VH-VL binders against Uncharacterized protein AF_1119. Designs and how they scored, part 9

Target 1, 118 residues: Uncharacterized protein AF_1119, of Archaeoglobus fulgidus (o29146)
Amino acid sequence: VYFSMKGNIDVIEDAISVSPASFSIDIAKGAHYVKEVKVKNSGGEAEIYFEDIVEGPDKSAIDVSFHTESGESISSSNKLRLPAGTADSPSETVIHVHIDVDDDAPTGSYAIYIHAKQ

## First folded at step 4 (VH-VL)

Design A8 (from e6b with heavy chain Y102W; framework fv_erenumab)
Fold by ESMFold2-Fast, scan of step 4:
Structure A8 (fold): chain C 118 residues (1-118), chain A 117 residues (1-117), chain B 110 residues (1-110)
Amino acid sequence: as target 1 above (118 residues)
Amino acid sequence: QVQLVESGGGVVQPGRSLRLSCAASGFTFSSYGMHWVRQAPGKGLEWVAVISYEGSRKYSVDSVKGRFTISRDNSKNTLFLQMNSLRAEDTAVYYCARGYRWYMDVWGQGTTVTVSS
Amino acid sequence: QSVLTQPPSVSAAPGQKVTISCSGSSSNIGNNYVSWYQQLPGTAPKLLIYDNNKRPSGIPDRFSGSKSGTSTTLGITGLQTGDEADYYCGTWDSSLSAVVFGGGTKLTVL
């Protein structure tokens, strides 16, 4: 099975950007995927979490979760703390987006959109 | 310093129950999934169970389903494994480890469970 | 036997290179990321490789991982006597909804 990921950039409050902010996956049943996403902050210290929007044949067949590089789950109750940065030298934080595909997921392409929230 | 310390092992007769504990320190316990992994004397690693960070998702190996229950108490930074209807084949060193489905990055030193008549 | 297949033992001399193989199927290695663990005698396992080929902080460059199809390989260069250990591959198995390990490979440095 072939696997591809394409992305773009999302910018939120206080000059925080997420790259990639969207990507598509060609699913394999029962697979899990890990996508590295970089978060840049050119403003003051901030705390953020993420929500996902899944588009595809069956959005309920895809489970998306957000983690630090060490595996810590990021959620509204456990936000990611971003160090302060500047426009010339933004802070960079890498997160891992885990994508679990149900064993019975319909075949096809799924688009995943990531939105950072405060 | 990130640490995991297992306890509750011992020698028990077949058919009895035992509860293992894993005390976590040095990290935000409530933010990580946790595993139990066992190793019989002279044998390889066998995964037992995993629980998600909030406790809502649990998976276990088929051979322990209905007998072992993984749980956690985030207020006490403690992971548990309730082991019922113990069999000789459950004799092993039991490790707790930090992680979810992808890998286990921090391991405890293990606690020994011996099931014998 | 284990769901993932490893050779039971490998050996090489100090300074040499060794590779340890691990074979699975599409439901595990074929569709999922692989990790490798080192277990020194009398100790708990230690994460050596994750996400097929990445090293945690503190793991030297002599250790490497790779994945091809339904198989994965751990490479160790510049062997040292302190590398004598059991090595395990591990991954998620989507059909079992379980973590599976290889049977382990005992590395002897002669």
Scores: ipSAE 0.007, ipTM 0.625, lowest interface PAE 10.3, mean pLDDT 84

Design B20 (framework fv_indenebart)
Fold by ESMFold2-Fast, scan of step 4:
Structure B20 (fold): chain C 118 residues (1-118), chain A 117 residues (1-117), chain B 115 residues (1-115)
Amino acid sequence: as target 1 above (118 residues)
Amino acid sequence: EVQLLESGGGLVQPGGSLRLSCAASGFTFSSYGMSWVRQAPGKGLEWVSSISYSGSRTYYADSVKGRFTISRDNSKNTLYLQMNSLRAEDTAVYYCAKGYRYYMDVWGQGTTVTVSS
Amino acid sequence: QAVLTQPASLSASPGASASLTCTLRSGINVGNYYIYWYQQKPGSPPQYLLRYKSDSDKQQGSGVPSRFSGSKDASANAGILLISGLQSEDEADYYCMIWHSSAWVFGGGTKLTVL
């Protein structure tokens, strides 16, 4: 196993949820990992972006980036648009969380936390 | 069989622009970072630029930063290098390579760029 | 100053061994880096040989003979490419490379002559 999920759910404005909002990985030097994360919206159309917090032997050696399923980068200047949904039928958007590990990164367990923002 | 085929090189005047392309086949292009490396006539290898497999992260040699732009189109299995404000010092064979931070294990045959007045 | 230094040339006899060095600049500890090695013959693109960080963390390129191996000399702050049982087809330019400060850095290359 490359990683295990110790996730929680981040809820924005009670209408938007991100799952998982955290997970851990056992890294290999120079590797890249992709984690699928689902964003559900039970409210009106919204735009969000993500911030990460990394815990581990050398958090500066781990780069986390967020992308749409089609590969577009998500940032504060290019927010993810969430379609409107309802409680009975929330919209679901899949994003890809890319984790790139420096060639010189210390091996070991790293925890990635995702915070969605508006 | 893994193949990388460069194109777009040629003769250009100082200050001009060229766009290099690298067509990839025989592997899942969208799963691998890619790089451009150049070699001036009779000189050693010089790394130019690298791009992550998703295109989210790019790196440039100081000598080309602000003038060159690396990009990729995963739907077309193609890597690009847009070269602007070309200088005589940019004259080289440009190689496309599979890899960006892990290693570069498969290389194309290269395309020649000559910047001359 | 130059991050990586390689001797410009080296010669050795067929059947002998050659040790090619790649010295890192003072202030950059070779122990912390993967050292990548490439072979280039005239008219050809570079061929990946191997990468070496430690005995427990190394990788051989596909199709690369076992007589090519990597190591480090900590006292010299250098990566080493060892080629044993030299053959005439080993005559080539050899480059070392590291990822340092958000950049790939190549050494100047060593021309190995097998005579």
Scores: ipSAE 0.007, ipTM 0.543, lowest interface PAE 9.9, mean pLDDT 84

Design C10 (framework fv_burosumab)
Fold by ESMFold2-Fast, scan of step 4:
Structure C10 (fold): chain C 118 residues (1-118), chain A 118 residues (1-118), chain B 106 residues (1-106)
Amino acid sequence: as target 1 above (118 residues)
Amino acid sequence: QVQLVQSGAEVKKPGASVKVSCKASGYTFTSYYMHWVRQAPGQGLEWMGRINPSGGSTSNAQKFQGRVTMTRDTSTSTVYMELSSLRSEDTAVYYCARNYLKWAFDIWGQGTMVTVSS
Amino acid sequence: AIQLTQSPSSLSASVGDRVTITCRASQGISSALVWYQQKPGKAPKLLIYDASSLESGVPSRFSGSGSGTDFTLTISSLQPEDFATYYCQQFNSYFTFGPGTKVDIK
């Protein structure tokens, strides 16, 4: 499977795109943020999950999790089902990215990168 | 319709524990943190802690560490706050409140009066 | 821990008056401030978030301003339903509420 990140969009074999694929947050200790992310599919039906990369003062103090709009957790063992689409009319699926900050996290700027996987 | 409905008033003796419930409806329960805030009669608002309903992680105000326990049940969309070793100073109205974007508490429960007297 | 102070602690005003309430933080909190209204016997109601953003459904006579350590809530023309206690709250580090400002009828 080929993965690429163009600007703030992550593309899987040019059929599936995640937008935004990266964002930056300035967060308080013990904070929780929810980010809406759109997944577009111009190809056949697919099942995907997500992995995160965190850059900042303390990566281990930030926990990132992925959920459907209905609250269901997305993981390698519970993949997100993407409906089929076309280039003219791609399917769109909204997911919620949850970011949890530990109580002892150093303050500062954190960058979150999202990679979609099959 | 988004709403939070709390359990009824409680009267407790010093040294007892109280467990207050807060049932959410009208939104995706696991997508937003839930906070607990209390208010003693004639006094201001005091933050006690928060729970992430998705993973169950909690963060408590230092004043309540060791005495407060927050839990949730995703099958019933309910959060719980248990306060142990009750003192007369714990007499207050206890509120649950939903964390919205920018950390605003946009939806509040109706409050649960807890009276601690000997 | 970040402490919030509100001024005045209470005030008396008449319908139609301009009311100004201030909130000061013990350290810089950028725009990380929220305002709530609470009427006797009721839960607090969100008015303003992110220092100056008006919550949906809140009358336009309410406005918020400020950044850093000094913040203001203004009611441009006080109405009978506005007599309440107003609280500021910071979210820059955990969560702290101000002591409240009670707005009473003259």
Scores: ipSAE 0.000, ipTM 0.559, lowest interface PAE 14.2, mean pLDDT 84

Design C6 (from d8 with heavy chain L101W W103Y; framework fv_disitamab)
Fold by ESMFold2-Fast, scan of step 4:
Structure C6 (fold): chain C 118 residues (1-118), chain A 118 residues (1-118), chain B 105 residues (1-105)
Amino acid sequence: as target 1 above (118 residues)
Amino acid sequence: EVQLVQSGAEVKKPGATVKISCKVSGYTFTSYYIHWVQQAPGKGLEWMGRINPNSGGTYYNQKFKDKATITADKSTDTAYMELSSLRSEDTAVYFCARNYWKYGFDYWGQGTLVTVSS
Amino acid sequence: DIQMTQSPSSVSASVGDRVTITCKASQGISSWVAWYQQKPGKAPKLLIYAASSLQSGVPSRFSGSGSGTDFTLTISSLQPEDFATYYCQQANSFTFGGGTKVEIK
């Protein structure tokens, strides 16, 4: 394997958390990788979406997208619905974080910062 | 009701360019990857590449990287594959197929025969 | 680059036979293998995904097994409509096996 990638997932609200909140992977050029992430909500019903920031030798060579476990794209115009929960019994929703690496991506260390919004 | 409908058969001369379309319906276009697969006459299936219609990000089999260009148009729910500098070796049926994550290619286009001859 | 070696390349069989097709990955791929059926002049049809999960609408006589590098597709009792070419595929970078033609004995 030629390069490592770290992902960090930030949540803006204390009632909403993600598991795992961070990950590290070693992937090859041209690889397609999917990370399962659970989104937990201990508050009222909410709608969120995700933004990513990629840092590394060539950030344009890394493509990050977010999908429900059923395959729907999550975006600012198609937000993820989180059912209401409580601290003792938070709602859990699974999402998939897709990471695609260009064939021409320079080898090295990459960091992906994921921020849940709204 | 999920359908992938490809453009019709093409007959081209060596050196020409051809662009094949794959129009999808019955699902959210941006929620699934679209892959392209080549099948030469009497031969097996060979993966060419894929596109994430949500981001436009592509990933190619190195064998086809300089031959094929894959694009997507969200306004028309259509994926495209362009083949340049056609040679007789490019004569094949080309399929588009949808995929989510690692769950296989569950729906396929009907195939487009491209014949390259003088 | 992951190679998928599929065997046999062809098999002659009769209706009612048990048919087994094997696929070997050059590297460990966990359970990420799919199996397809293709009839002449048609697009492939997904039969099995994630090594052993039966696609909706596919007859229960089809089953998949395996993990790591060795995978098997089994047709427990071959029917007339099952004479076709079968392909395995690894789902990490989508390499297909060479195919197995199941033809009438």
Scores: ipSAE 0.007, ipTM 0.606, lowest interface PAE 11.1, mean pLDDT 85

Design C7 (from d8 with heavy chain N99G L101Y G104S; framework fv_disitamab)
Fold by ESMFold2-Fast, scan of step 4:
Structure C7 (fold): chain C 118 residues (1-118), chain A 118 residues (1-118), chain B 105 residues (1-105)
Amino acid sequence: as target 1 above (118 residues)
Amino acid sequence: EVQLVQSGAEVKKPGATVKISCKVSGYTFTSYYIHWVQQAPGKGLEWMGRINPNSGGTYYNQKFKDKATITADKSTDTAYMELSSLRSEDTAVYFCARGYYKWSFDYWGQGTLVTVSS
Amino acid sequence: DIQMTQSPSSVSASVGDRVTITCKASQGISSWVAWYQQKPGKAPKLLIYAASSLQSGVPSRFSGSGSGTDFTLTISSLQPEDFATYYCQQANSFTFGGGTKVEIK
């Protein structure tokens, strides 16, 4: 069975932005989806990580993880390092957002909110 | 072609620990959950738990939560199940299986016999 | 949680016979039932998923039916290679039925 989900990424600082800021996915139960996201930094060097909030029929049935382009896991214990940039030439860092749907997930609409920290 | 290949039979003494491997090939390891199923001699199938190989997220049958630890290693496309504090009642064949549409299991490992005896 | 009661526990049958195996769920589970075949010393093999969908490579003599709480696996004309143990599985909490051994008469 298929159902859709929507993701949003909130960024703390004016100098740091994420593209795209939101997305919607039609995904099968038990499926794995990968979204490529660019993180831009127009300020000084920074280290960030991400926290997710899932809203829907069963919050525990959706697993969200964050990885560098090389596959390394991003967490509070392994933060993503953003190189310094400027307003005219921001640094760009690609990350992969992995969304895994439990094979026992209830059908329905899910919203995924992603918060950048520190 | 899709294959799940498990480690060989083990004979252990009471109180020992055993770790069973399940190496996958023929598909993207992180795209499907891996489940573990116990079958005691002459008995039926009993679900133990599952892992999301991408995130490492696990979910266990309450009966096995203090007995089994399920892990995954993305670099070798291998899932593991460790059984601790072995007792004679743990003598069984243990299967790994791939999660599929509507929570079915479409491919199975060949099984690993664990014998616990004095 | 959800219990699966499978019947009969065994059946003695001959080649060419029609064999029917039933599973009853303790509560409604829509069509979230799978059926497996297991031969001695081997891993289970998926036959039917989503109550009635035939898995690729499985002979058409196997069929599944049912929804809600009552589910059936039918083998329309038993072949020598079909002597095995069959299990139903409900998908909401991964519970298996007790199994049905199909033995040669």
Scores: ipSAE 0.000, ipTM 0.531, lowest interface PAE 15.2, mean pLDDT 81

Design C8 (from d8 with light chain S31N A91Y F94Y; framework fv_disitamab)
Fold by ESMFold2-Fast, scan of step 4:
Formats: C-alpha cells, sequence, structure tokens
Structure C8 (fold): chain C 118 residues (1-118), chain A 118 residues (1-118), chain B 105 residues (1-105)
C-alpha cells in the first residue's frame, strides 16, 4: 500500500536557501527513501542543523534524518558547515534527507516540515 | 575505537523468550542505525530489522515482524533484540551491526548464539 | 522486497587466481551495494561499499563494480587468507545475496 508524502524545507537565514524547497512522493510501507537536497549559502560561513515535524495519521511511524553526502549524520550536536559564498556565486553543499516508513504505518497523506536552524 | 559488544550465548526451551543486547562504544550511538542479522547454522545472512537510536524508529523484515522486537536505550548506548515464542528453527547466531548509510555495515558485533532445544 | 541473486554459490580456486563473483538485484538500486567477507566462526567484514569504494584497511586486490542491477566483486590475485564466504548486500532496504564460498582447489 502507497501513500502520498509532501516535504517542505524552511530556512531561517536570508542568505541560505535549499533546492528543492519542497517535494512530493508516493511511498510504500516499510520503504526507505532518500531525497538529495542542495543547500546554498550566499553569506558568510555558517553552521546549521535541521528539525523535522511530521503530520499525518501516525507521526511516529515516519522517521526523518539528515546526512552529508559522505553519510555523516547532521544534528544540533554535529552541525553542517556551509562555506561562505556570494549572491552571484553561492556555495553549494549537498545533503541527503532520509525518510524511513514503519511497516505498520497507516496509509494516508503525510507532510514533513523541515526547518533549518543555526 | 568503535566496538559493538553483544551478550553471551543462550540456551532456551521452545516457547521461551530471549533478549540479546548490543552495547556500543567509540562513537555517538544516536548518529547511526543498528541492524540485526540472523545466520542459521551453515546458512547465509538474513537481515531482520533495524532501529534508529535517535528516534526509536524501527523497520523490520516482514519474515521477522511477529517474532522480533528491536529497542534502544540511549542512556546506556545499548540496542536490544527480543525474540518471542522460540522454536527450533530460531536456532542461529544473531549479529548486530552499525550502518553509516552509503558506507554499508562497517562494524559488527561478535555474534550471539541462541540454541532452542528441549 | 528486493531480491539479490548471487553467483556462483561456490568456487574452487588456487592461490594467484582471479576470482569474480556477481550479484543481480531484482530492481534498480543505484550504487547502494556492499560486499562482505565472512570466515568460519567470525562476524562479516565490510570490503566494498557504494558498489566500488574500497573500505579502509582492505587490500587493493579487492575491487567492486556495477550500478543499477548488476554488480561484481573481483579478487585479482587470490591469497591464502581470502578463502572465505562472500556476500553482497543492497542497503536501500537491506537484502543479502545467498553467498559465495571460495574454497581451496
Amino acid sequence: as target 1 above (118 residues)
Amino acid sequence: EVQLVQSGAEVKKPGATVKISCKVSGYTFTSYYIHWVQQAPGKGLEWMGRINPNSGGTYYNQKFKDKATITADKSTDTAYMELSSLRSEDTAVYFCARNYLKWGFDYWGQGTLVTVSS
Amino acid sequence: DIQMTQSPSSVSASVGDRVTITCKASQGISNWVAWYQQKPGKAPKLLIYAASSLQSGVPSRFSGSGSGTDFTLTISSLQPEDFATYYCQQYNSYTFGGGTKVEIK
């Protein structure tokens, strides 16, 4: 059984943006999905981490984690370092957003809200 | 030094329950998934399930969903796998292993032999 | 459920031989493949991750290749310590191949 999931990424700093800022997927119970996201910085060097909020029939059935391109976990205790850039030439850093769906997840529509924090 | 140390061998009667521990050290427990793998005598490796110790989120192989329960205790850096309603076909070596996503299962516990006989 | 079909089930080889083991996924898995070596009574040891990346401390005679559905592990010049069972694994949803026993000829 499939269900629809929509993600949205909100960034606090004016100089930092993400691409894509939103995505939609149809995902099966028990599936593991990886979304590649570029983080762009047009300002000075920064360190960020991500918080997620899952909305849907059972928010505890969806696990969201954030990783560098090399696989290192990103958290408040292990922040992602963004090199400095400019508006015309922002630095680009690739991250992987991992979404794990529990085998017992209820079918339905889920939304994932991702907030970048410093 | 990264280490995963499992509890010792168990001999159980049919119908019993067994709980195997996997204590980790040398890295941040909540940054990596812990997986459990079964290997029956003279047979190959079979993935059972995994836990994200940060969220408690689990994902199981359908074959083991009604047999195994995986948990994690952040305060002791220990993952657990409990097998219920033991039968002779559950006789196997059980391994825990760490996952660094694209790195594969880079560190493994030594294995725990569970023998079910009467 | 993604199936990993590994071949051959066993191979008899001599020291210095080139050994090739293949693994086929039932559906596309990009490069999310690892290869492991297991010796009797021991836990598996990671050799290759991301289909072709050599794990630190693993001898350069081991190499991996492939993407999508077809993957290969090669041992270019078999050494005495390489007699073991080898397993492929996809780690998109965690299925192991059936294993290949490399035994002395």
Scores: ipSAE 0.000, ipTM 0.557, lowest interface PAE 15.2, mean pLDDT 84

Design C9 (from d8 with heavy chain G57R N99D K102R; framework fv_disitamab)
Fold by ESMFold2-Fast, scan of step 4:
Structure C9 (fold): chain C 118 residues (1-118), chain A 118 residues (1-118), chain B 105 residues (1-105)
Amino acid sequence: as target 1 above (118 residues)
Amino acid sequence: EVQLVQSGAEVKKPGATVKISCKVSGYTFTSYYIHWVQQAPGKGLEWMGRINPNSGRTYYNQKFKDKATITADKSTDTAYMELSSLRSEDTAVYFCARDYLRWGFDYWGQGTLVTVSS
Amino acid sequence: DIQMTQSPSSVSASVGDRVTITCKASQGISSWVAWYQQKPGKAPKLLIYAASSLQSGVPSRFSGSGSGTDFTLTISSLQPEDFATYYCQQANSFTFGGGTKVEIK
């Protein structure tokens, strides 16, 4: 394990939650990391995408991208479809957060924050 | 509506401490960073530090690391900044601001004037 | 430490003028630049985020551009309410530029 998960839940509207919504990573130069994140929906069918905030020594050296479990890229022009669920039985979708580290990135701790949007 | 409301102006003697509050409403306190910004009279803006209210994790501008202590109280939706060993050069307006997940400080407190005089 | 060098420090302009304010980062910061407007006695107001994205409620005469190290805020046709001080900010470690005071001639 190369990074610790100490994330919070990000809730969009009253129905959609992302867990973890944040995590920390100690980077290695030129590395590629993948973090699994779960999205739960207790409401009607929805389409969402993600934005990231990177905190650390050099944000420009870290590239964050979002993918389905099958590898499909998620963006504002290719949103993730969430099946409908209920409060007692929310739908659950797994996504992969890819973190690409530049060859010359300053080493150290980086925090990644995820915000889901419609 | 989103509001950040700061405590009132303070007049302190050199060597004293002061604790400024920033009470938030209209959104989930633990979902956004709170930043603190100093503005000396007639001068520009200078970032002091930030807190993640969910984790309590702080990050400081090195210039302010030994001067400012930033904390958050989830039970009251309030962030705090304490300034120690006050000197005349600490006379300034202090702002809190939330960091929206779109890379900008989208809501600000009204500012708190701290005057340090003998 | 990333430094943000903002220029000019002040500019005098007439209503209807195009005003350009520049900001240079000491190292590459991608598009992580925000621009703020501050009027006397008030808190700053976010105008632009992510170098070029207009904040909701901000008039379209404001625009931002740039990536890497060089960034620009443009006011296409200055209005009387635009008298203010403007600040750039890099979002990597939250350094503000020195500010530009826009004064009506």
Scores: ipSAE 0.006, ipTM 0.551, lowest interface PAE 14.1, mean pLDDT 83

Design D1 (framework fv_alirocumab)
Fold by ESMFold2-Fast, scan of step 4:
Structure D1 (fold): chain C 118 residues (1-118), chain A 117 residues (1-117), chain B 113 residues (1-113)
Amino acid sequence: as target 1 above (118 residues)
Amino acid sequence: EVQLVESGGGLVQPGGSLRLSCAASGFTFSSYAMNWVRQAPGKGLDWVSTISYSGGRTNYADSVKGRFIISRDSSKHTLYLQMNSLRAEDTAVYYCAKGYRYYFDLWGRGTLVTVSS
Amino acid sequence: DIVMTQSPDSLAVSLGERATINCKSSQSVLYSSNNKNYLGWYQQKPGQPPNLLIYWASTRESGVPDRFSGSGSGTDFTLTISSLQAEDVAVYYCQQYYSTPYTFGQGTKLEIK
């Protein structure tokens, strides 16, 4: 089993950025991977959640979920609280993106995009 | 007994709402994706929505996007379909179906939803 | 969206004779990386929910009689009932699960001649 990861930066509004906001995974049958994603906030306190978009032959074979470092699930009903920061010293919060691949999923390359929302 | 039992169907007026439930028993509910499939009277099967085993991924047919919400409660072994802004074209028997490697290996008995004045 | 088309719309076959139902997808449902066809067949008897017969185009579901078989690859698929029995009167559906939205064929109604 091996993975190849590539990522980008996504910025919501002028104060909040998510890195990486997208990545590609070459998957083998049956796998669980955890990706660290960093959220920076240079503005006031905020609450956000995440949406995922999976591109690939079988989008339903990849399950993406968002968690705090302590394992708590992040959703629209349980948003991630971001501490206030400044442009010179933004607050930094690490989240864990869990990627679960079904054992019979089509093997190959999948692209996962992460979109942060308020 | 391994089974799925739907409930919540009935007669509603256009623009109304209904919430369907599907009670699962006899298997490890939290390990499988779940689906809703509907069938209009005298017509074929139409896939409506799917939710992954963890609840982290959902997908919808274009005809119901923005109106229907699929959800699950693994502690209660129950699948839900919240149906809003109902239209006459939503009239159908709604089946709950268990996903196994994406094909549907177990189906409920169905619950009838009739949207009319 | 992948469109599934079945033929014929209806079929009448005598008891003990072979029944053949065809299914065509508008694009390939064969995933080259794992060499699997994301195609299933379902049987729906009057007044009952659908029942899974075949998955991965040719694998018979547990409990399904061996007179049922699936074949084909890519875009063209066939369900065969080698010796029709009275309990086989039903509507048969093919389904692709290669990508969402999952789509079904329009159905083939099988009746005794």
Scores: ipSAE 0.007, ipTM 0.564, lowest interface PAE 9.3, mean pLDDT 84

Design D2 (framework fv_alirocumab)
Fold by ESMFold2-Fast, scan of step 4:
Structure D2 (fold): chain C 118 residues (1-118), chain A 118 residues (1-118), chain B 113 residues (1-113)
Amino acid sequence: as target 1 above (118 residues)
Amino acid sequence: EVQLVESGGGLVQPGGSLRLSCAASGFTFSSYGMNWVRQAPGKGLDWVSTISYSGSRTNYADSVKGRFIISRDSSKHTLYLQMNSLRAEDTAVYYCARGYRYWYFDLWGRGTLVTVSS
Amino acid sequence: DIVMTQSPDSLAVSLGERATINCKSSQSVLYSSNNKNYLGWYQQKPGQPPNLLIYWASTRESGVPDRFSGSGSGTDFTLTISSLQAEDVAVYYCQQYYSTPYTFGQGTKLEIK
C-alpha cells in the first residue's frame, strides 16, 4: 500500500515529497526509535505537518511524533516551514520521526505510514 | 564534545523547592530519552525519573512521585527536574543520563549536589 | 518493582587475576518475544559519574576493554573482569531496564588485594 497523499497537500500538489513515506520497525518493549526522514520541496514556501498510521500487534502501545532536527515538535498547530525550491534543485529539510514504545507493548513488526498535510 | 552538564543544585531547607537543569551538547538531544539518577553521599545509584524523547511519556520512582516533575525543552537541548516538598532523604548528587534507544544509560553528566538541610 | 541484588558487596582481587561480580533480579528481565535480557552494567570510579560497560547482558559498549564481559540470562547475571588492572578499581552496578521503575543493584566495590 502506497501512502503518498498528494491530495493532502492543498497548495503545492506533487511539489512536496517525503522520503521515506513508510517504513517497518521491529520493536521491543520500552524502546524508542528515531527515523530520519527527508522532506523535499520543489515549489514555493510552504508549511506542513504530518499524520501517521501504525499497523502492528498493538497500535495503542506505539506513540509516533514528528520533530525538527533541533527537537521542536511539528503538529497542525506548529507546522514545519519548508523553504522554496525548484524541480531541478528542491529544498531539503530533515525531520526526525520519533517512535516511543510502551513498556508492555508486544514485540514484532510495526509498519509506520506518514503523510504530509497543509 | 558530546556532554551533559547539570546545574541548579545547592542548599535548600526541608519543604523547599529547587529546579535542576541539564544542558546537552554534541548530539541530537531530541532523539534520546532522558533520565535523572541520584546518588546520596556514600550510597549507590537510585533512579529518579525518565522522560521519553518526545516528552509524551514520563515515569517516576515512588519516593518522588507527586513531588518531582521531569520535563524537557528539546529545542533548547535542556532537561529539567522540578523538585518540590524536598526532604532530607533527597540529599544527593543528581545526574542526568541519556537513554540510548532503550533505558540503559550511555552518557552521564558530572552531577550537581542537592543538600536538603536546616 | 524489580529488585536487583548484587554479590558480593565488596571484593578484593590481585592485579592480573579474575574478578567476578554477580547480579540477581527478583523476576526475569528476559523478554521472550525478542530473546533479549534487559540488563546493563556500569562502572563508577571515585569522584566520577557512572560509565556504561555492558548492555543486553553481554554486549560491550564501544570503547570498553575486552577484559570486561557479561553473561547470564533471566534472573542471574555475571560481570567478569578477566585480568584486573589498576584502573578497574571502582564500584560496579547492574541495572534492569525491563520495566519501570528502572532499578540498580546496591553496588559491588572492587579493590586491589
Scores: ipSAE 0.020, ipTM 0.672, lowest interface PAE 6.4, mean pLDDT 86

